# Miniprotein binders against q56419, part 106

Target 1, 326 residues: q56419
Amino acid sequence: MEGRTLEEVQEEVFKRHGVLVPKKELEDLAKALEEAGLLLTEKVEARLKEEEEKLKRERPMRLAGLSYPEGEREARAFLEAFRASYPGEGEEARVLLMPHLEPSRVPEVYGAALAALEKTPPPERIYLVGVAHRPLKEKAAALPVPFQTPFGPALPDLPALQALDALLPFELFNTPLAFREEHSLELPLFFLKGRFPEARVLPLLVARRSPELGEALKVVLRDFPGLLVLAVDLSHVGPRFGDTPLTRTLAEEARRRDLGFLERLAEGEPEAALAFLGANPTRIDGVEVVASLLPLLRERKGKVLAHRLDLEAPTLSAVGAGTLVL
Short names: E, the ipSAE of ESMFold2; O, the ipSAE of OpenDDE; V2, 0.75 times the mean of E and O plus 0.25 times the DockQ between their complexes.

## First folded at step 8 (miniprotein)

Design m44 (at its last look DockQ between E and O 0.01; V2 from the best seeds 0.00; counts 0 for: pae O 11.3 > 1.5, placed apart)
Fold by OpenDDE base, look of step 8:
Structure m44 (fold): chain B 326 residues (1-326), chain A 84 residues (1-84)
Amino acid sequence: as target 1 above (326 residues)
Amino acid sequence: GSEDLERELEQAIREAEELAKQVEEHEKAGRVDEAIEAYYWLAKELARISELARRLGDEELFRRAWREAIKAYDRARELLEKTK
């Protein structure tokens, strides 16, 4: 399309609207908008670069004082209260599936996770596999730095992370910015660090199913044994997620999907669990994580300790959360 | 999280840049109604940038984007008043 001259624009505005817009004012405004846009972009890029450089050293707390207490004393009281919210006893876990939802929404589900951790011998390391709620450059990623917690830093297991990277067909240490605010790691890590202060951590995110990750982890776990934690939520239903407001029928379907998924995992049938979901119409969050970890979940029998479908009343939406030990 | 906010911020900046170009093109073409609409959308995206910047703790970007949002809005209103 032949670019109209500024003079042609002035003439057209004048003809249509009877207003002569000064050419200089249009030029000055266009220039100012362009300069403003460029300045905004440069500033954001500089900031992102600064944040990325910070993440080379440590991952700071983002949810301290919001989702959990910042102070250690208060954080310990928080853990005790959450444990108290689950009236049952736990079981020893070799694999723990637990939520990453806001803790206050599903306290008894986190309480069940704590109950399981009470029966679990202290691991040397924790493989913490979360859900990437942001795009990754690869199917999965790791951040090999200390994660800050109220109980002190969760230190990375660098040898195990390096072994994992060496067995993957892609660079594991990608997309560090994805970890900056990823609550799927931060929230579970609070409970895990509080219970196992000396355990090293492998903070992993999954964006897309990676069978390679499960196979690599199976080998790494042989040489670097530890607790495997799947930090995943279950169904996401209601207007926030593209559905109608929560109804009894929709809630029953979400619960059916959640429990059917967890029960099949508890029977050591992760492929059957995935097949049961099909197209995943209730949007179970943990599907890509489970699909990546199939080699580690096969033939492992366990128990569902807790489940809740929690209503977010302001949006008439609900999120499922569960605790499973294998 | 803040990265989602940063991605949203990056996207909003790209959208604002494109809208700024559209504003320029419409103003240059004498498409006043389209320019008014584009200015309103630009103001909205600049306001979004401002809020995202605020949530990210970037006070300078917050204030700058908000000032530009007001300017874009004022320009839309000015053009609208001239069409009456």
Scores: ipSAE 0.006, ipTM 0.229, lowest interface PAE 11.3, mean pLDDT 86
Fold by ESMFold2, look of step 8:
Structure m44 (fold): chain B 326 residues (1-326), chain A 84 residues (1-84)
Amino acid sequence: as target 1 above (326 residues)
Amino acid sequence: GSEDLERELEQAIREAEELAKQVEEHEKAGRVDEAIEAYYWLAKELARISELARRLGDEELFRRAWREAIKAYDRARELLEKTK
């Protein structure tokens, strides 16, 4: 009832339905709707608080049965099928860049990540750095709890997380609810836990570039060696992302930006990779993570194993994904 | 504004000085677990000082405070390794 007086509402109801509703009844209805809205707000807030408390103990699977199988046996078969979708060999990774896009959209890109993990000695821990799709209270965040997977819980590396927090100018454990639906951690984690069942995890999110995070991680990795994983997607183009419908020209530009970015990272030149993107016209979402982790990416050379710019047919849009080992 | 950052920096320095005193007292008394925890908090306050200094354009304090944060962190790590 925005923009109308009760008298105007009364007149409209009468014209549309032939009933004259007294002003007092409309006032009572308006008050009841306001109270119901307040009660709905209280119910939502109570539910979110309940979810927040749950997230302080564990992070449950949200995508089982949707993006990957719920059962452990089926999940193992799924993982092997993804490996088979990439016919090549991997290379050992100290740093792995892999996507967080829906796995069925880019199976060979995830398969390339699995190929790299086959060549990688099992790490004691994995620094899993995703992209926050919900706001964080700070530039970056962690959630120091087990993440459930079909392969069992991925346990947090609590000593390493505490050490990392001690070197940051902000509270690292700052936004539990941001992890509730965060697929940029859950989807890569499925593959990582399946291949490294004994590795502990540091589940990290970046919302805005945090050079402090990279400097702190450089120190922490000295004492807590492990695999660094950048769980990021590449170009986002088309109407879903504010562009015109996907054309050959836009797709070609997105591919050039994706590959040029990855290739410069593979040369150990992360600053050049960021500079190559300029204003980031194709909205590569990996930029904030790379900008945060510069000290860990400089001078580290490697190889691009896979790339796909995948079409979202219903939206005439596309998202890029790649696999890079350093 | 700049006055807010300067006030925050002064507060962070006071907190770091108190933590440094607590660490000294804990180590002298042989309270190793308390010293480790205090060293971690001291490292965090020094990292906060470093960030505030960077935002104020004080590059010398920015770098010095970061080096001191690493030293406090390293001492916590040394104590943890000795008590394993």
Scores: ipSAE 0.819, ipTM 0.946, lowest interface PAE 0.7, mean pLDDT 91
ESMFold2 (binder alone), look of step 8: mean pLDDT 88; pTM 0.870

Design z50 (at its last look DockQ between E and O 0.02; V2 from the best seeds 0.00; counts 0 for: pae O 12.2 > 1.5, placed apart)
Fold by ESMFold2, look of step 8:
Structure z50 (fold): chain B 326 residues (1-326), chain A 96 residues (1-96)
Amino acid sequence: as target 1 above (326 residues)
Amino acid sequence: SDVEQVLRELIELSRRGDFEKMKEVAKKLVEVAKKENDPEAAFEALIMLGDIYRELGDPETAIEYYWEALEIAAEMNDFQRIYTAWDRIERAQEML
């Protein structure tokens, strides 16, 4: 107990409550609590190992019925509603930046992504690069298994994944549990698989910037052409993220940083986009992905199709989301 | 109450589409609602002011009034009104 002897505990109980608890009973209680904690730890560890083994075979839907419909017919209608939320036209994308924020919060931003996909010839494969929300053993990771969707399984592009793994100075297939609940892949994948049902997928996560990943992907994309998708959110401001509640000043700063970042990317200047953010005071979560993928983003010009700053009223916190085509 | 009377005047002006007079009356409604400790009326007046300025092609002024409305809604802990003001802010930002 907190570094006190059992006799000290016994004395305190007697002083406060007038009850003398035998030392033996205190010893028995302490031992029982330690054993209960050990058993809980073993059960948790066993469950995690079982989940890890399941993830080596497939990645099941975690957000069906929560963020999108489980049934295919309903899922198709859901996609069409999102496209309708964006009144504009898209442009063909070789690289697409889209959010991973809850879709119903920013329907027009996902609608803009769908508008871009309408103009994009169906790719053979999609390089889907999300942001790791759980620690990875390395700077980046992939999970080379089918990801379930309402539109059927999104099959992995095993030859491209193997080529990527061979070019990296670390094992690419390193942290299966990080994919278990990773919404930065699952939410964009719903839209991508719904629009391109025949495309294979390279499901990738970045935890920390990896120049090696970008160089390797540039080589792999030459040999295995496809659509590159950066599934990233922008500014994170407000109490959920350690700030004051959202004010006009904070919101305008977040919007300025989001748009300045996206606009510099649209000019083919990813280094300038990163430099613009400096220490990243509004916590744009796309920076590690962009910093990893510089060779793929340089000199690619394009257009910002949409941006929203999504406010959560109970906390007065906000997250930025955008759609960029290159 | 004075709030009720000014609100009726604003509704009548809205029916006629007299946006210039609506600006003046809505500003009066904000002040009267504050004096009567009626934050719901102040919120509605500020939203109307923002809407008027947006329709007249002045989104910067509209955003100022929408932020004032959002601040009132936040003090009321009224999430629905917070979302209403926020949607207005985002739409006015598109015009800039």
Scores: ipSAE 0.581, ipTM 0.840, lowest interface PAE 1.7, mean pLDDT 91
Fold by OpenDDE base, look of step 8:
Structure z50 (fold): chain B 326 residues (1-326), chain A 96 residues (1-96)
Amino acid sequence: as target 1 above (326 residues)
Amino acid sequence: SDVEQVLRELIELSRRGDFEKMKEVAKKLVEVAKKENDPEAAFEALIMLGDIYRELGDPETAIEYYWEALEIAAEMNDFQRIYTAWDRIERAQEML
């Protein structure tokens, strides 16, 4: 209702419901909604404040029972099934690019990530860099609290987070509410925690490219070594994203963009990967993350383990997902 | 109750990922819930219906069902459900 006139609401109700609500009833409703909305705003603000205060202590699971099992036993079986979906062997990762898409859509891509993690010595800490699908106050943010998982809490590396904050020109610990439901962290964290239960985590979100983040992380990683994980999706094409329904041509272009991006990253040429995308016409999700982490991706050679362009049949849209080790 | 029966059917369809049938059953659930004067069931059905439409890539229709859910929650003076519906609206608007 922010910015709409009572007349616009009346017209919308009339258009949708065929009922002309009297202006007075709309005024009384708006006033009741304003009084209730002031009470709701105070109560929502109080609740948001309470949720924010809770987020100072822990980040609860939001997708347990939806995207992955809540119970530890079932969660372990889930991991095994995903690993089994990828028939290949992994490579040792110092940097892992993996998806944050709904796991059931791209099981073999997550399976490839698990395969890489099998070849990776247990890290002391994991730098988990996701995509902010919600606005952040700054270009990037961190939440320095335990993240709940079926395998127990993923504990933050507070010393490393503090070292990172000290090197950034902005407050790293901003926008805690953006983490509350951010799946770009929760979904990959399930797999990471399941494989490395003792690793501490630095949960990071990127909303906009921050070269400062990559430079700061490069310094922090010297004193606080760990696994860097980029939790990013690839192309987003079709009607959900403003395109025509998925065609062979559109799918081929999406795959070309995804693979061309991943291959250049695998060659240790992240700037070439970004340049290859240009205006990013297929909307590769991970662009801002990669652009922020250039100093950490340069000259690292690796391997693309998996790629999938997954069709969302109901929308005739598709999302690309990949697994890359460096 | 008729609501419980329809909910069981919806859960079974959810397990199968049959979103089209889920829409039909969710609509039926809304109707049954309204008939039984069960605003809680109606709210849940509308949220589910909204979620289905969102998953089907129709955030506009999803928003409509979430708004209807919001209205029911408001009638119930249930701030938790109001918040749930509002959060769904905001998310669906970001998809527009």
Scores: ipSAE 0.000, ipTM 0.247, lowest interface PAE 12.2, mean pLDDT 85
ESMFold2 (binder alone), look of step 8: mean pLDDT 85; pTM 0.833

Design z51 (at its last look DockQ between E and O 0.02; V2 from the best seeds 0.00; counts 0 for: pae O 8.3 > 1.5, placed apart)
Fold by ESMFold2, look of step 8:
Structure z51 (fold): chain B 326 residues (1-326), chain A 96 residues (1-96)
Amino acid sequence: as target 1 above (326 residues)
Amino acid sequence: SDVEQVLRELIELSRRGDFEKMKEVAKKLVEVAKKENDPEAAFEALIMLGDIYRELGDPETAIEYYWEALEIAAEMNDFQRILTAWDRIERAQWML
């Protein structure tokens, strides 16, 4: 209706349907639609504000019963099954890269993360850095509230979060709604809380690379030592992501990009890892996190424990997942 | 059928442990299955052929046969067979 006169609409309706609608009726209809649209907008905004206020108190489980069990006993058995799916041994991690892909799709990759955690002394806190799938107001965000898990609430490290916020040139806590459905934190947290029930958490999201975040975290980590976790997925290829269906060539390219990225990180060369990806043609979603955290990744050598390119058969689309310890 | 005959030969070779001859017969099975319009048999033969090459230490050749199997499964819209072939591809890729 926008951009046409009421007379043009009236004429068009008559041409198509043989009915001459009086101009007054068209004006009344336009007004009613405008009022209905405004009311719907106000209802949506009120609902979003209500959800935002809830998230300022706690972040509830959204994927219990879908991606992992709701009950604590079943959740512990679930962890054991995932650990068993990776027959290897882990290594102690100061930095752990792990996926946020649906766990049942890549069980051995999550199992490798559990193997690393077995070798890792329980940290006082975990810096959990995920990828924002909803817009943030700033380059990065945090939510300083308990995150519910089947193993009890993962409590925030408020002093460390406050120190981090004070060092940043932007507001860290101003996008609570972005955390509402954010699986890149919830899925890894299930595994981390299950293995380290006493650790506090700094739940962080990155939307766009922030050198300031990495520099601030380097300072905060010296005063508040803990485990740094990069909760990121790797290549995204195939029709779900704008490509053709997976071919051998595309699969081999995605795998080459994934492993080349991880291997350069394992050599302590995060700038080389980013340069290797160039324009990121296979859409590795860990790039913005790694680019933000360069000061924490340089000169840290480690090992790639697992990798899988996970295929979705109906679409022939694939997502890469890996486990890296530094 | 010719597919059934070649499959019996392949089973007997497997029991004798004649893996080099098994490669030749499995290739014949693929040809016969295609001639008889039996895509399920062709798929199984290609998976077996890939498995033989993988066990003999040639994962690159195994991957070629697994991709052929995947293409057949995709044409059939058989998602379970697609995932079977994909799992084989991933196992062989990790050997490289």
Scores: ipSAE 0.363, ipTM 0.753, lowest interface PAE 3.0, mean pLDDT 90
Fold by OpenDDE base, look of step 8:
Structure z51 (fold): chain B 326 residues (1-326), chain A 96 residues (1-96)
Amino acid sequence: as target 1 above (326 residues)
Amino acid sequence: SDVEQVLRELIELSRRGDFEKMKEVAKKLVEVAKKENDPEAAFEALIMLGDIYRELGDPETAIEYYWEALEIAAEMNDFQRILTAWDRIERAQWML
């Protein structure tokens, strides 16, 4: 109902249900919803404020029992199964690009990430850079609180977060509510925390390309060394994303874009990777993250460990996922 | 209860991954729950129905059921269920 007139709601209900709801009933409903705190009433604002105040203390799991097991024992078995799904060996990562897609869709891609983490010495801290699927007040944000996982809380690196904030031209600690449900952090964090239980985390979101973030992080990483993780997906193609149903041609183009992007990153040429995408016609999710982190990706050679274009059969749509080490 | 029977059917279909049939049974669950005046069951059924449509790649329809679930949660004055439904709406909106 936010921003819709009662007339627009009435028309929508009529279109969908063939029922013309009287304006008075809609007004009564709106009032009931207002009284129920569903409208941005003082009560909703108070509740949002309460949720925001909770997020000052911790970020609870949202996808436990849905995307991954809630129990630690089951969560460990989950990690082992995902690792087993990738038949290869990993390489040591200083930078890890991994997906944030639903793990069950691309198990071997997460398995490849786990394989890389097996070859990676335990970092003191992990810079976890996700994609903001919700609007941020600034181009990027951080949440400086513990993130709950089945393996215990992922604790923030407050000194490193503060150092980063001090170097940014905007307030880093903005839009805490955007982190509440953000899966681009929660899903990769499950795997990262499971592998590196003692690592502190810098949970970062990028909404829009911020060259300032990459420059600031490059400075911070000198004093606060750690593993950089880009939690990004690749191409998004098909009807869900405004295309025709997935065809061989569309899938080949998506794979070409994904692999061409990842390969150029693996060569240490992130600007060439971005240029290769051009207008990004297959909607690679990680573009704004990569564009923000250019200073950290330049001249780093690495390897593509895995790639998958996963079909969502019900929508005839597909999402690309990859694992890259640098 | 009729609700329990339909839920059992839904669980069995879920094990089979028959999402189309799950959709039909979930709709039936909503109807039965509404008939029995069980708003909790209606809420759960609508969330499940939304989840099914989301899995079926119809986030628009999913959002509709999540909104209906949210309305039921509002009538119940159940803030946790409101938030659950809202989270589903937001997640489905990103799929649009």
Scores: ipSAE 0.013, ipTM 0.285, lowest interface PAE 8.3, mean pLDDT 85
ESMFold2 (binder alone), look of step 8: mean pLDDT 85; pTM 0.831

Design z52 (at its last look DockQ between E and O 0.01; V2 from the best seeds 0.00; counts 0 for: pae O 5.1 > 1.5, placed apart)
Fold by OpenDDE base, look of step 8:
Formats: structure tokens, sequence, C-alpha cells
Structure z52 (fold): chain B 326 residues (1-326), chain A 96 residues (1-96)
């Protein structure tokens, strides 16, 4: 379109078609959607402030009844079914890498995580490190509130969270709204809470690599021992992610990168795992998390329990998921 | 306008929390907005549809609508709307 300003195009479309959706009706819709909780206006800022104020108290389930059952009985059956989907035995985990993808897409990968958790002594606390799929004010964040689950609330470890905050060069308790709908915490937490109902949780998000986080956590883990969980997905390939439709070649490359990444982590060589990915052309989701946690992953040997590259048929795209114990 | 009528219906449904019906009405809004060549209404309707599908646990469908919204915003050269749609796409892509 020729060098017309946005305002000029809007004015011309408006002038040609005479249908001004009255700014007021859009404002009223926005307001109604806002009142319904769907749109960010002053009332949504107030509601987001209210939600932020609520998030000062608890993080409600967002995916209950969607990704997992809301009811405890059904949720237990769900866990059992997922565990059953993985035919192997797990190993004791000090570090667990598991997916945060929609559970139904990669049931055996979650099943492998459950298998590992069966061999893991109940931790006092779980450091759950997810991927921030929303912008954070800082490189990483935590939400020091109970997370609702079908198994009851996952309670925060406030002393450990405070110890972590004190060691970070930035405010850890930032961007609470980023946690409101963050599935990278909610989905893994379902499985973790179901297996370890008494464990406290440190819900952490990483938006960008923070070496400071890994160093701080390494110190905190000495005084506050617990299970470290990396809730990360692997390759994202296909049209949804800017590639051509999934081909055998693309799938093989995604698997190669996923497995090569996981294997190097299993060898206790997280720097080699990152170096192996290079520019990360298959968009492994967990890169920033792993890069942040290097001090905790070094020299830890483990095992890849499961891997899947799951095809999303409607988009001809695929996402990699894996389970690794260290 | 037909857009106004559908918007009013959507407002009423939003107040009732009837997301399934909201989805239907939002689809209707997209159709009517496209028919009336109202890109702003179409954008809002598509974003709303995306948001509804996201809330309904269908981020894939949400992304489709957000992309359509993105395209409309891009056609409008509206950087704010482009950013809004892109942010929605990115967020929804991560839900997948």
Amino acid sequence: as target 1 above (326 residues)
Amino acid sequence: SDVEQVLRELIELSRRGDFEKMKEVAKKLVEVAKKENDPEAAFEALIMLGDIYRELGDPETAIEYYWEAFEIAALMNDFQRIYTAWDRIERAQWML
C-alpha cells in the first residue's frame, strides 16, 4: 500500500464505508469483556490489580477441566493412566527435566516423569522452573503464593524463596500476572503435587538466561534441599513456528537436536548441550532455563527416560518433549 | 449497524459468562465485520475469538484467529494492534 499513514488509511476506510463501530460500543464491549475478565482496560487494570491482589493470595487453576481433571478422584485416575502409558521404570531424580506441553499430546513422557518420581524420595520442596511464555520484568520471577491443584494447594516455600531473592541482583517477586495463565508451571505441578502432596514448591519462571539464578539456587539448595524440576519442552518445528510443514528430514533434525541436547545433559555436560544447539534452529524451548541452571546441571549424570516429537496434524507442526533424570 | 447489533449481543453474553455462545456470536461478528469492511471490528472480534478459544483450552484455534487479527492489523498498519495480536500469538504458541 502506498505511503499513507495508518491514520490516513483508517480515515479512508472510515470515510468509504461509513461504519464507525461507535468507539463507545467497542468501548462497551471492551468493558463487558473487561468485566468478564477478557480485556485489559482501566477496569481490567483494576481487575488485574484485583487478580494481582488475588495472586498475592493464591494462583487458581486455569487448565482444570481442560488439560487435566478438576476433581481429585478423576485427577488421581488421570495420574495413574499417565503413569501406565510409560512401560518403563524410573530412576531416582535429583533433577527432573519434564515437559510442559499439553499432557494428552505426550502421555508417555509425563508417564516417564511419574516413573522417576516413584523412585524419588519425597522432597521437602520442589524447585519448579518453567518457561515464561509471557514477558517478565526481570530475567526470572517467582510467585510466592499457593498454586491450586486438584490435590489441594501447592504451598510455597517462603523461606527458600526469600533466600533466593536475597541472592539475586534483581527482585525475584516480579510480574505476578505472568504466572496467572502460565502452563509451564501449572501442568508439571499437577503431576508433582499428585505425587508429592506435602512438598512445598518454589514456582519459578525464566524468560531469559540468568546465570545469577543458577548460582543463587546452588547456594539456596545447600540450606534448602529439594527436587529441581525443569519444566521445558524441546524442538518446535513446522508452520506454526515459521518452518515448512513437517517433513521426515525436519522431524529427524528435531529429534536429533532434542536427543543430542538431552543426552549431553544426561552426561552432565550442560554447556556442551547448549553448544550442540548453536543458534537453536529447531527452537528448543528449554534453552534459557538450562542456560540459567548450568551450575546445578554440571557433572550430574543421568538418563533420558522418554522422548517424543508430537505432531500437531492441523498445523503440520511438531513439538518435542522429553523426560530426563539427573 | 449489524456490527453494533452483534456487539450488543456479545456484550450481553459476556455478562452471562456464556463462552460457548460468545464464541458463536464472535464468529458472527467477524463475518459481519468482514461484510461491512470494518477492520477494527473484525480485529476485535478475532482477538476475542482467540481469547475465547484460548480460555476454552484450544490455543490452536486461538492462534488461527490471532493470526487473522494480525493480518488485519498489518493491513491497517496499526502497530498497537499488530503488537497485541503478535503478543497473543506468541502466548498461545507457547500454550501449545
Scores: ipSAE 0.020, ipTM 0.326, lowest interface PAE 5.1, mean pLDDT 84
Fold by ESMFold2, look of step 8:
Structure z52 (fold): chain B 326 residues (1-326), chain A 96 residues (1-96)
Amino acid sequence: as target 1 above (326 residues)
Amino acid sequence: SDVEQVLRELIELSRRGDFEKMKEVAKKLVEVAKKENDPEAAFEALIMLGDIYRELGDPETAIEYYWEAFEIAALMNDFQRIYTAWDRIERAQWML
């Protein structure tokens, strides 16, 4: 039926099977199959519109019961366990880089982030910048609605978001559906909301580097001070990402790239950090976010608190995660 | 087996806290386990060697033994042992 007329199909069936199927029956079958496919498309489109309308009102928890507990009491205990997994001291953060990888896989890295938050005065608002895993219509996007957490809703800072939107050469509120399943915001937000329950949030995604975003954020942060959080992962190596299975050489290269990147950021040298990666052979995930936020990272010195490569044994693939305070 | 005999010697040395002699005997265990084609015993001996060197303040040498254990576990396709060796590698790396 792909590029064939019904007469050709009828002839082929007769040649192969010796049975002449009436043209009407073939025609009816083709129409039924086409109608079923059209109905499936309409159902998918209607569902997507419904989800988009829901996201204009709030962003629900998608990972409760999977990555963190849904109940507040259990969620509070979960936070305490993560803090305990990092035995070190934190430092005050004006900028925090933390992962968005599955928390149970790198507990000490999230624990280091909590240690930093412990030393950080509660901010009025948090600029939470994640990595878009679904396409955006523009280089960056925001969703100006409450994000549900076990600790209550994380409320959007609408004045700050509006000010940011006004400074950009594109519509900031441009792709609600990209936020539906975006773990790079949801997973860090669990930790941030748990420690700063009164802070408002600017939930931001970067798909492609936008120098305009960094310049605009520098202006908005002057008028709306807060904590800047880069919710990014580091190296991605191994068969899941197009490499051979993890070897010592590949693991050591990934670690060297991750730490060299973080250390140059800690020296206040974000351009040098990007240059160090060159073609980014270990596929560090945070490059587009850092490249967007250069004006906010220059000359800001700090410290790397933690780093891990998270290994997936069945595939011998790994993803790097780190905690950096500036 | 020779593996079992060397393991008993290691247990006795551990009870006495003789870590320098434990290094020598654990190296012997690796050798014997490989000779007997016993990859599980070789893995356990290599992890123990790494642990001894780490406790003695030599994480660089520990990492060498942990990577050897990792390679054995990977060849066995033994996910739990892969995770065990990996956890050791990551902990020792942070000590550097």
Scores: ipSAE 0.571, ipTM 0.837, lowest interface PAE 1.7, mean pLDDT 90
ESMFold2 (binder alone), look of step 8: mean pLDDT 85; pTM 0.835

